VHH binders against BTB/POZ domain-containing protein 2 (btb2). Designs and how they scored, part 23

Target 1, 284 residues: BTB/POZ domain-containing protein 2 (btb2), of Schizosaccharomyces pombe (o74778)
Amino acid sequence: MSMNSSTEISQEPSIMKPVSSISSFVFNAGFLQGTFSDTTLIIKGETYHLHALFLGRSPVLLQKLIENNPKGDVHYTIEVETEDPYVTKESCLFVLSTLYCDSPRIPAEVNVCSVLAVSDLLGLDTLAFEASSLIEKSIRPETMESVIRFLDPNFEGLERLKMGMYPRFTSGLFNKAIQVMYNTLVSNWNTEYARLLCNLPFEVIKDLLESDKLTVGASSMARYKLANEIVKMRASFRKQNHIEGKGDESVVLAFDEGSRGIQLVHIAPGAESRRKIWKATSVR
Short names: E, the ipSAE of ESMFold2; O, the ipSAE of OpenDDE; V2, 0.75 times the mean of E and O plus 0.25 times the DockQ between their complexes.

## First folded at step 14 (VHH; framework vhh_6qgx_2)

Design u1 (from r2 with G53W; at its last look DockQ between E and O 0.48; V2 from the best seeds 0.67)
Fold by OpenDDE, look of step 14:
Structure u1 (fold): chain B 284 residues (1-284), chain A 125 residues (1-125)
Amino acid sequence: as target 1 above (284 residues)
Amino acid sequence: QVQLVESGGGLVQAGGSLRLSCAASGFTFSSYIMAWFRRAPGKEREFVAAITWHTGYTFYTDSVRGRFTISRDHAKNTVSLQMNSLRPEDTAVYYCAAGSPSYWEAIRSGEYDYWGQGTRVTVSA
């Protein structure tokens, strides 16, 4: 006769503080507490207890809700699959919470890149654009590397950088970043930009250093000196990190009629350095 | 009388671990979010971590992410903070709090209804 002492946990009715507004109630009782939750949402193995009515504000989640309720079940179970490393539990919580809000703002403490990622994942375009705008506004010498890495984590190339990981929202960010670099590179390259410059593709470095938008003193020699220092730094970095197969980089003075006082040259691995001595033919 | 009582603080060497516990009496956490805050000497109180009682959602400040874990025990009506890889910068009085935030920023702002007296954590270099 095993006395199953059902310890009736006397759930003293937690006196719900009179919630002053619908928004407050929906956020607290709805989102945080999951009161009367009718939906189990799974993202990257994390479970969220939410409400289909609010989730329907996401076109992606709405579609999943519709597809997964063929039997008219009272409880929805939906899963969003992603391998995006920028999709984090915290960013998911925040973005999901915005579905319970009228006009959400992205707080400074929340990773805006992750917000963009989750917003894109859930089809929340307005929030994604807001996140993109904030990223754009955050572009500074001190943040440049993080922004560029967000656009192209593996530094695969110029095209990837231009588009970013979320092309609908990240296209154009690289151009903005480059503009900031044109204005700040000369004064900050040996500090804030050193690591970034070592990791950027050669084509990007070439475009950057050869650009007339980059103001490097009043002379082609000053530009040459800067470019040469950066090329040497990159070479040293490759050597120290045992990065093989990328070839060599060099800077040459360009005497041609064009505005470009220098040219960066890439020498493929194994290619005999044909020292093309560019003889400045003085066009008489 | 509603009380939050912290325990588990003490002296620990850098790289060490501590487990803080907060026990509630006089109320149940059923409608609350539970949080840990800390105040270092000469600094303002700052948010450390929070957990929702029913849904189990967790929130962390960036500086403790991956090192600290907040958890809850429904049966014991307690919240715990497992602190690993402690650093001298983690030296502070740690406070347990309970509240019902009505917006996202309120989770970290310190707008909580109940507070403990705090437990001192000292991390020696």
Scores: ipSAE 0.793, ipTM 0.926, lowest interface PAE 0.6, mean pLDDT 88
Fold by ESMFold2, look of step 14:
Structure u1 (fold): chain B 284 residues (1-284), chain A 125 residues (1-125)
Amino acid sequence: as target 1 above (284 residues)
Amino acid sequence: QVQLVESGGGLVQAGGSLRLSCAASGFTFSSYIMAWFRRAPGKEREFVAAITWHTGYTFYTDSVRGRFTISRDHAKNTVSLQMNSLRPEDTAVYYCAAGSPSYWEAIRSGEYDYWGQGTRVTVSA
């Protein structure tokens, strides 16, 4: 207790500047500045000056450090080879920085797809799963095309779309994207989804438009009109971009299973490829 | 004690280039990263680019990636920002900063310890 409790000094404790926490110091001095770095890591021609103690938290990098640990030398030189276009310098910097932190968060400014790619490359399964979860949560009309391109960057088709490029983490994302499309296609087909629908494999377009999970107005004519507009848009896209050899597509009314229905038909390049044939499937 | 002095600002037509420079004195090289921030009229100060002094790691905001290049020169104790393909929205006062970010998001947050007085960049047309 103080007899001079009214004085400024007696009413306030001294202001002390805290030393940096261990984690903050390790991030700045260690990761960012390379203080006492003992490892030269090379990824896609970029060099990182880092620390074996922290890099060893990656199973992939740990194995490389063990393989490249000559007796007598404390400096490691290790290389991770990849041609993956999603592995970028800034995504590598972010993912490598997570080895210097507890419970890192994926910030908004990093490319989450690239974080997933680098995390997979370095065997960081928790971070890769977190990146995949963020991609899934980001699936909406304005992001749909970028998500689909990430799953199938080389336009390989449905089997690649189902797996993605990192199957342990991207399998199932296509199904989630399709579920979102069932709820959003009618309002977005000629806007946010226009380019995407032009580039999707025909079998995906067919399954999407023929599905009873897709609700299109109250009549079979509404679904027919939508499907026909999408097929016309795809054909115009191919013509405008000089994409040849894909054959023709059309929509036929189908009255199976009640009074509603359509069938999308692909006329492969060859016999009948230059001829349009309009046929109903069955009338009941 | 650290002093930061920017130079190289000016008036440039859209599509043109400028090179900003920041001279540092009293700087302990391995203790800081160097950054450029900018403030447009009526806007908040925003991150542009950063470079770690020793390791040379670079960071960019999305709107400048591919157009701006940050670099450092150990011998001259300077950091530079090469600004190509300038656009009217790049018009701002550009500030050089030095600091010791303690986590990833702090690199971009403006929690830097030392700041220059700024240099004006105006992009017309």
Scores: ipSAE 0.672, ipTM 0.885, lowest interface PAE 1.2, mean pLDDT 85
ESMFold2 (binder alone), look of step 14: mean pLDDT 84; pTM 0.867

Design u2 (from r2 with T61R R108Y; at its last look DockQ between E and O 0.62; V2 from the best seeds 0.69)
Fold by OpenDDE, look of step 16:
Structure u2 (fold): chain B 284 residues (1-284), chain A 125 residues (1-125)
Amino acid sequence: as target 1 above (284 residues)
Amino acid sequence: QVQLVESGGGLVQAGGSLRLSCAASGFTFSSYIMAWFRRAPGKEREFVAAITGHTGYTFYRDSVRGRFTISRDHAKNTVSLQMNSLRPEDTAVYYCAAGSPSYWEAIYSGEYDYWGQGTRVTVSA
């Protein structure tokens, strides 16, 4: 008769200092300490000890709580599955903490892109929109690469960039980013934008450099020179990083009725560089 | 009487490792968040890492994430900071702290109830 001494972990009631406010108590004793937790939440293998009452503020978590309580159990175990690389333990902690607050603000210490990702995952639209707004406000030459990578981490193409990874919240961010680029590219192309320009798809570079919105000096020649330097930079980058199969890029002067512009041309790998001076025939 | 006693500081070369320890006494250890702060010469005190009691949640400064690991031993009432890949910019006096933050930003702001005397970490180039 082996007496399984159930070591009752006597949860000695931690004499919690009288917390001055409900919000403070809920945050500290509830969220941080997990006191009286009735819910085990698992996200990407990390476990959180939380409270169903507060989790119910998330429509996604509420649904899971309802679905996983068929027997009326006192303790909930719910799991949210995701492969999103922007969902991190830190961002989950923050976003989950906001469920214990009335008006959460996204602090500077937390990655706003990850906040957006977790907010989207948990159906917290207000927080997701706030995160999106902060990302938009953060767009500058120094942050441009980070923002663009958040929209399209693999640089798949223009359509992906336009939508972003979270279309409900990231749609339009690229347009804001590109507007900043139109105004700042000439001064930053070989510094802040150099790495980004080397990684962007050809179609994006083409659209950017051919756009009338891009302010490049007073002459078509200035635009040509800039485009040519960027193309050379990209070519050098590909060579240095042994990126094969992307073909070659070139810039040509384009003459349309009354306007001088440029055209970026992509030469497929293996295509004999016949210097075909492509006269842009005006497709009537 | 509440006591926080830091140890493990010293001189280390860039790329090296140190393990700091803080022994806590005089309060209910499990009821407090334990944190490490640091103060570099001529700079303000800054947050490094924190760990909650029962839940074991961890918080890190961005610049130390992936290099530093905070842990605690409830049986020994100790909190530790494993510091890897140390850099000259990590040179500082490191302080152990205990507190009960009432909002998110308080975890990082230094609003803690108890503080140690600190241990000096010097990272040479």
Scores: ipSAE 0.804, ipTM 0.924, lowest interface PAE 0.5, mean pLDDT 90
Fold by ESMFold2, look of step 17:
Structure u2 (fold): chain B 284 residues (1-284), chain A 125 residues (1-125)
Amino acid sequence: as target 1 above (284 residues)
Amino acid sequence: QVQLVESGGGLVQAGGSLRLSCAASGFTFSSYIMAWFRRAPGKEREFVAAITGHTGYTFYRDSVRGRFTISRDHAKNTVSLQMNSLRPEDTAVYYCAAGSPSYWEAIYSGEYDYWGQGTRVTVSA
C-alpha cells in the first residue's frame, strides 16, 4: 500500500539506523576512505593514508612505526624504499588492504606476481606463500613467458631461474615450469614459446630437448628436426638482435641409448662453428 | 534525491580520445567510491575504473590500465574518465556508479548503490 508523500508521512521513523558491521566499517571507512587515518605511508613515491593499529600487523611496518615514536595525536610519516618493478600501486593497495581484513583471498583482479613482491617487501610470509602457490597453479603455455620473466627479469641465467627474485617463495617454480614444458613444447614451440625459447640459456634448451620426459613423434628424426628448428630460431634471433659472442649451437645424432637419439652441442666463440659434427655417444 | 548524470559520449575513430564526465548530486559526494562500468552489445556489464574519495586511490580493469584515467573533482562533485588510445572493443554504454564497497572484490563487482543512465561510446574501426 502506497502512502502519501506529505511531510508528516515522509518523516524518518524514530528507530536508529543499522550500524555497519565492524569488518565493513574497517574496510570501507578505514582502508578505502582513510577515516581517522593517523599514518602517511610512502612506497615508491605513492602515498597511502592509513592506520598504525592495522599497519602494525606487518613486521616491517611495525618496526618503522616504533622508530617514529609518536606523541599523542602526532601523525606518523613512514617510507618503504624499493626499486622492485613488481611493486606497483595497485598491488600495494591490495596487500595493504589485507592488514584490514581477516583471512583475505588473492582475487583475479590483481597481479599475483606483484602481490608476492609486495608481500615479501612487507614481511607478510603467509600471503607471499599463497601468491607463490597461485603462480605455480597458473603455469600454462599462455603464462609461461610471464612466469619465466618474473623469475629472471634481467636474463641472469640458470642459477637465477632456479631461485627467482624471492628465493624463500620462488625456489622450485622453474622446475615446475620445465615439467609443464615437457608436456606442451611440441604444440607450442613456434607460437606461445617462440620468444621464450630464444631467450632461455642453452643448457636449459639442451636438457629440455634431450630429455626422455619429452615425447616427439614416432621417430628420432622427428626430435632431430624439432631441435634443429629451435636452434635455427635461436640463431636467427641472435642475428636479428645483433647479439654476438655467444658462439654457435648445433644438433647431432646420437648412436647409443640416452638423449633420445640426439645431442645439442654448443660451439664456443672462436671455434670453427661451420663444421658439421658427427658424434658417437657411449653410455655404460 | 540522488542523481548521477553522465555526459561526453560520442563517436570516435580507433586510436582517438574521449572524456566522460559524471555529475553527482543529492548525497555527500566525498563519502562514496565512484566508478565507471560499461555494457557492450550482447555482453554483461563490466567494471572499468574506480576512485575513492579523500584518499584518491584508483582501480582499473586490466584491459584499460594505462589508456584510461579516472579522476575526481570534489569542488564540482564530478568524476571523469579520460579515455585514450581507444579501440573498437571499447564500444559500449558507459555508466557512472557510486557506492560503499565493504570488501576488496566488491570494488569490481557492480554492487554499487547508485547508477546513472549511461552515455554511449562508439569506436569505429
Scores: ipSAE 0.666, ipTM 0.883, lowest interface PAE 1.1, mean pLDDT 85
ESMFold2, look of step 14: ipSAE 0.662; ipTM 0.881
ESMFold2 (binder alone), look of step 14: mean pLDDT 84; pTM 0.868
OpenDDE, look of step 14: ipSAE 0.794; ipTM 0.923
ESMFold2, look of step 15: ipSAE 0.651; ipTM 0.877
ESMFold2 (binder alone), look of step 15: mean pLDDT 84; pTM 0.870
OpenDDE, look of step 15: ipSAE 0.778; ipTM 0.920
ESMFold2, look of step 16: ipSAE 0.648; ipTM 0.875
ESMFold2 (binder alone), look of step 16: mean pLDDT 84; pTM 0.868
ESMFold2 (binder alone), look of step 17: mean pLDDT 84; pTM 0.864
OpenDDE, look of step 17: ipSAE 0.755; ipTM 0.908

Design u3 (from r2 with T58I; at its last look DockQ between E and O 0.60; V2 from the best seeds 0.69)
Fold by ESMFold2, look of step 14:
Structure u3 (fold): chain B 284 residues (1-284), chain A 125 residues (1-125)
Amino acid sequence: as target 1 above (284 residues)
Amino acid sequence: QVQLVESGGGLVQAGGSLRLSCAASGFTFSSYIMAWFRRAPGKEREFVAAITGHTGYIFYTDSVRGRFTISRDHAKNTVSLQMNSLRPEDTAVYYCAAGSPSYWEAIRSGEYDYWGQGTRVTVSA
């Protein structure tokens, strides 16, 4: 093998490091340092200097590389556009680095929700499922609000909560969160869960508080008192934040032979007027 | 010989700012990832921030994100750490390091080839 005696060679120390393993060289020289990079990748205005050979492990990036016809230039420039706020520079760096590794792990310091978002964007299903599994395992009172917000960041309601924003990977995560809440609501309703309970759809609150899976104190009156406290907290939240047009909520004591003992009722926007009209003009 | 020389340490009040600098000599600066680590009294050395060569990728530990800014000047062979909104918990000896991490976790693990002697930062309450 023939090598030049260029200035580059003469600038090195007299002692050379041993040849690194392929995996070490690929990660350090390739991913981190961009040695021999042939691709400029742009995600949300951030630039990455990478290698088409490794990027091709992403189905999404492979498609873009194939569609990028050479025009006498061997360098690729490809772009992935997204408005997703969970796609962050730090999580893009991590997810892109996994294309340069075998069997990468999601380390504790990365935002797992953002890893899921970037993995979905780049078509990396295995990594997205691993991220979803970690989110599920992390569900506890301290994390519950962030998990629910990740599933439904725009407050669309129950149908969005059931699917999440990445349905292939997040479907069912809401049900897992609800199961945790059955065991943790009583101890956390006015602390860790306070803001969360104010923002959840009424249908979710009703199902949660009426469920026989929820155990509240020693008496059926304990459930009634808790439900009233939560409904009052939600009403105060709407008033404090100037949230109007959502109607009213109340709790009634139910005498059914069932196990619930209470019923939450929602008076839809304008129903107060409809009920007044009924009281004033009803003949039925 | 390879040398990393830190400067800019000192005493500062909580909420204040300080800028650390690390001058590198005796090696090809752009071939190494540059990092800052710190050792608080009675504690083990911990990762603060790192920056790659010409790719310019940046990494922070969670406790400093948004407060500290790492930067690199290839013409001057220096790496800097701008430290804002300082807290008493930031009190430590800060070390400049240069290395070639070979996997993701190695960026933060302190497996670096070259180290400076450190510069002391004291943040009073």
Scores: ipSAE 0.614, ipTM 0.863, lowest interface PAE 1.3, mean pLDDT 85
Fold by OpenDDE, look of step 14:
Structure u3 (fold): chain B 284 residues (1-284), chain A 125 residues (1-125)
Amino acid sequence: as target 1 above (284 residues)
Amino acid sequence: QVQLVESGGGLVQAGGSLRLSCAASGFTFSSYIMAWFRRAPGKEREFVAAITGHTGYIFYTDSVRGRFTISRDHAKNTVSLQMNSLRPEDTAVYYCAAGSPSYWEAIRSGEYDYWGQGTRVTVSA
């Protein structure tokens, strides 16, 4: 009969410093210190000591609170399950802290993608939209890869990229990213965009390089040269990384009267490169 | 009198480890967030890590994440910083701080109530 001596952690009443404002008190004593916490929240194995009153600001958490306290227990234990890799302990702390604030701002030190993920998870749409907006504003050549990976970590395809992982909040981000690429790709393809260009699906590369929105010098030849260099880079990347089964890519000059001076062609693995010399039939 | 006394600093080779400790006295330890800051030569003081009292929430600067571990011993009124995989860029005077942040950014801004004198960490290449 081993007497489990429950070491009652004597909560010495921490003489709370007189906090100057309700907001400060709620943040410090409430969120950070968990004073008089009535709720244990678990997300991805991490435990948060919070207050049901504030958690009720999240529709998801409110529902969980209601569902898990049918007997009117004094203490709530709720769990939110997720396998989302962008849900991190830090982002959870931040987003949860916003429930204790009137007008939270996303600070620069917090990963905005993770904020979006947690906000989506907890049904905090306003915060999610704010995060999305910040991501959009952050799109630059230097950040492009991270943004695109956030939309589609596995580069599964154009449709996935267009929607993103959180379609309600990310569906417009790819289009914005592409617009930035049209303006900056030519000057940055061999530096900032090199890895991204190697990993993007062929369809995306094709669309990008064939687009009239991409200004490459004054001639079709300049566009051809750029496209060919990128195709070679991609081929080299596949070889170096032992990526098999993707086939080959090639660039051809398009003699059509139309604005598109080049075409990217995908050659399936094992398909004899029948160089179909597409004779531009001049439709008289 | 409030005292924060850091220890554990020293010279270490790149890739090495150090454990810093801060002993706190003169205030209600559990009511304060404990943090580590550092100041490299010619640089401003920067946030490294923080840990809350009862809730045990932990905050890191990105550059130390996965390498440093902050912990707290309530029985001994100590906060520790285990530093692994040290880099020359980690060379700094490390300061222990105690505070009661009132908003999120205050956790990292250095607006803390009490500060130690610091302990020097030198990481050689």
Scores: ipSAE 0.836, ipTM 0.943, lowest interface PAE 0.5, mean pLDDT 89
ESMFold2 (binder alone), look of step 14: mean pLDDT 83; pTM 0.854

Design u4 (from r2 with Y103E; at its last look DockQ between E and O 0.38; V2 from the best seeds 0.66)
Fold by ESMFold2, look of step 14:
Order: sequence, then C-alpha cells, then structure tokens
Structure u4 (fold): chain B 284 residues (1-284), chain A 125 residues (1-125)
Amino acid sequence: as target 1 above (284 residues)
Amino acid sequence: QVQLVESGGGLVQAGGSLRLSCAASGFTFSSYIMAWFRRAPGKEREFVAAITGHTGYTFYTDSVRGRFTISRDHAKNTVSLQMNSLRPEDTAVYYCAAGSPSEWEAIRSGEYDYWGQGTRVTVSA
C-alpha cells in the first residue's frame, strides 16, 4: 500500500464563482458552444458551427463569406476543400479557435505540423510562422524522422525536402535539420536515425557523409567505416522491404582531392550510364 | 444540486470493450463541456476525452485516440465513453466531469467545476 504524507493548508470556502470575462465568454459560448452561430463551415467533410464576424479574421474565409452572401442571407455556408493529410479535425478546431482569441498560443498537446498546415490553408500567416518556429526548435534525433516526413510526405526527394509542402513557411527547415544531423549523426545513426537514414534520398546521404561539417572519429577510415555501415543498412532495408529498381550504393576513397575523404557512389538503374558516371565523379 | 453519476465500470479482458455512462442532473446540460478523466493506482488524474454541447466537438488524449469514442445524448442528459481495444494500462477509476472552459488549454485541465464519484475499470491481461 502507498504511504503518503503531506502538509494540508486550510482554505476559506468560496460560495461565489468568478464572472466570465468577455474573452472567456466568447471562447466558451461562442467557439465551443456555437451560441447564435451563423456559419456552417465545411473542411474535409467535417462541419463547424461558427460566426462570420470571427471567421472574417481569416483572409481566406473572409473572401468566401463575401462571395457566398450576395443577397445578405442570415446564414453562411462555406467550404474549404483540401486533401492534405495534415489537415485534421483536431488541428482545425485549434486553429479555428484562435480566431476567437486575442493572443493564442500553440499548446504542447496539438500537432504543430498540422497547425502549420491548417494555418496555411486559412491564410493565417502569423500563426503559420509561429508553428514553423516551433517545428525548428523541436528538431532533435527523436523528432527528426517526423520532421523530414512532414517536409516530404510523398518521398519526392531533395528538391521537395528543401522547400517542404508549405514553401512560404517551411523553406529552410531542411537546412536546419541537416545542421542538427551533423552534430548528432555519429551518436544516433543505428538508433534514432536508423529508419530515417534508410528512407532518405541517396543525394542527401551522399552530401551528409561526404561533408567536412561531419566529424567522424580521428581518421578517414572511421568515416569510411561509418558510411559503409549506413550503406549496408540501406541495402538490407531495401531487401527486407522488397524495394527493387533503385540500383546499388557503395563507398570508395576520394582520389580527386588526394584521397583526403570518401565518396559515395550510386549506379543508377540502367547500365548505359556507367561510363559517364565515372567522368562525373569530380569533387567541386 | 449538480450531480454526475458514472456507471458501466467493471472487469474486462485485454482487447475487449466497455461502455461507460454518466448521468447528469441539476444543470442545463447543453451549457457545459462534458469530459472523462481517469486515475490509475498511484498516478495523477489524466484527461481522457471531452465533448461540447450543441456543436458536438470532441477531444481525446493521444493514448486513446481511435480506440475510445465519446458521445452525448441531450434528451437523456447523458455522456458516454465507448472503450474499445482495451489494454491493461487503461485500468483506472474513470471520472465524469462538467465545466465551462474559458480557453483552449482548460479543455484538458483538471479545472472542471463538477465531478462524479468515479467508476472502476479493470483490464486483465
């Protein structure tokens, strides 16, 4: 049995509850309860009962409200269409609630990536930038895979990673992620980063492992060994998951710079390019 | 005069299902957000789920999303928690609560105005 002890402080009983402030009333009665709602908003098939006055703080929703009430009707019905998987019911509820508040804060329990997605959808630039800042601050080995997947959910490759899916707000996050990886790769490659490294584009793996910004042990042989382990891990992953047609990867010493480093090489599918690949291995 | 009475607790095997109910009296049911919280032995009370009144918006803690469903019957002044795919770690006393959150973070806080006495749920392995 649990043995607890505590110092209990005696308090005077209260028979009066605080009167709700206007902001508290607007949040509870307005947003949560939908009191006197005049707008049916539809996002991804989900329905929200809200108020045009507050929704008008979104440039996107304001335009739709103006366009959908030419006769001065008392009820608005507006729809925002998207297939974005990051636009979720809970993220929509949070982002919409910020239209009913003066100084909203993004709480820890909401998915910040989804907040960014909904903020972009509704034209809420300040909230989207705040979400992007929180994502950047959250980049750690434990979160790296989720951040990278958010930037490139369809596995399009390096150019998508550089921009992300919301370029106005996500451009530059990949560069920050790479900077974190330079400092954390050696300690995390076979643990927190294992699955991530298997799914990253070869171009990213090559740039990461060849970079002077990555410090690996006391010798170039330590870097060669690490790169070889990662290449082997990626090959095993492709075999285990029946991923074919991606060609082969290998690690060699880099001779163009007097053998001061390594070079990762990829023989693309289609042997017809082998000779040209040899000529294109110059270090720049 | 506000009373919340939970029912439906019991013993269930892992992977099973259970439905909790909370009967509310002594207030205008639609004026309150209804929530479920739980307290496992030796642990802090934690938020499980909440549902608004007329609008029907729902909120869940991460560990129960997709497994638990909160619902509300305005005619009967009841709120229910359908608990599927139960796990031993869901073992707890489940409490019904009613309140009027004044901000987003208050929805998941323990700052609700009214609480039931709780109903015990035990999930065996």
Scores: ipSAE 0.663, ipTM 0.880, lowest interface PAE 1.2, mean pLDDT 85
Fold by OpenDDE, look of step 14:
Structure u4 (fold): chain B 284 residues (1-284), chain A 125 residues (1-125)
Amino acid sequence: as target 1 above (284 residues)
Amino acid sequence: QVQLVESGGGLVQAGGSLRLSCAASGFTFSSYIMAWFRRAPGKEREFVAAITGHTGYTFYTDSVRGRFTISRDHAKNTVSLQMNSLRPEDTAVYYCAAGSPSEWEAIRSGEYDYWGQGTRVTVSA
């Protein structure tokens, strides 16, 4: 008969410092201190001591509160299950704290991707959109890889990238990222974009390098040179990382009267490199 | 009188560990968030970690996440900072602070009510 000594956390009534505003009081005494908490919220094994009244601002949490309406119990215990790796304790704390605020701002120190994830999880659309907007604004050569990985961590394909992990909020981010790449890739491919270029699906690389939106020097030869260097880099990367089964990639000059001076070709594994010089016959 | 007294600082080699402790007195310990800040030579004071009272929520600066652990002992009115995998860039005077942040940003801004005198941590290469 193991006496589960419920360590009654003796809530000594901490004489709360007179807080100057309701908002400050609610944040400090309510959220941070959990004073008079009536709700235990569990997310990914972490426990939060919160207040049902404020949690009701989340449609997801409100539903959970309603479903778990204790027959006469004063204390709610609710759990939100997720395996989302972007849901972190810190992001949960932040997002949950916003339920205690009128106009939450996402601080620079908080991971915006994680904020988006938690906001989506808790049905906080406004905050999710704000996070998405901030992600969009953050897209630079230096941040490109992180943004793209956030959209598709496993680089599963173009469609996944286009939608992202949270389609309601991440759709369109890839297109924005691609626009930035068209403008910055040539100057940054061997530095900021090198890792990303090695991991992106072939179809994405093909579209990117063949695009007329990508300005590479004054000649098709310059574009060919860049594409070839990137293809070689990717090949080297695959070799070094023992990535098998992806086949080979090559660049060919396209002699067509059209603006696209190059074509990326994928050679399937085991396919004899029949260098079929595809004469792009201009179908008149 | 309110007192925050830091201890545990010293010289340590890179990759080593230290445990800082702060003993608090003169106020209702559980009603305050306890935090660690640090000031490196020639740099401004920066937030390191914080821990709430009853809820036990923890906050970290990114550079120390996974390496440092803040904890609190209510019975002893102490806050501790376990620092693992120390790096030369962690060299600083570490300060204990107590406060009641009114908003999220205030947790890290250094707007705390009480401060210790600091303890020096030196991490050699």
Scores: ipSAE 0.829, ipTM 0.941, lowest interface PAE 0.5, mean pLDDT 89
ESMFold2 (binder alone), look of step 14: mean pLDDT 82; pTM 0.846

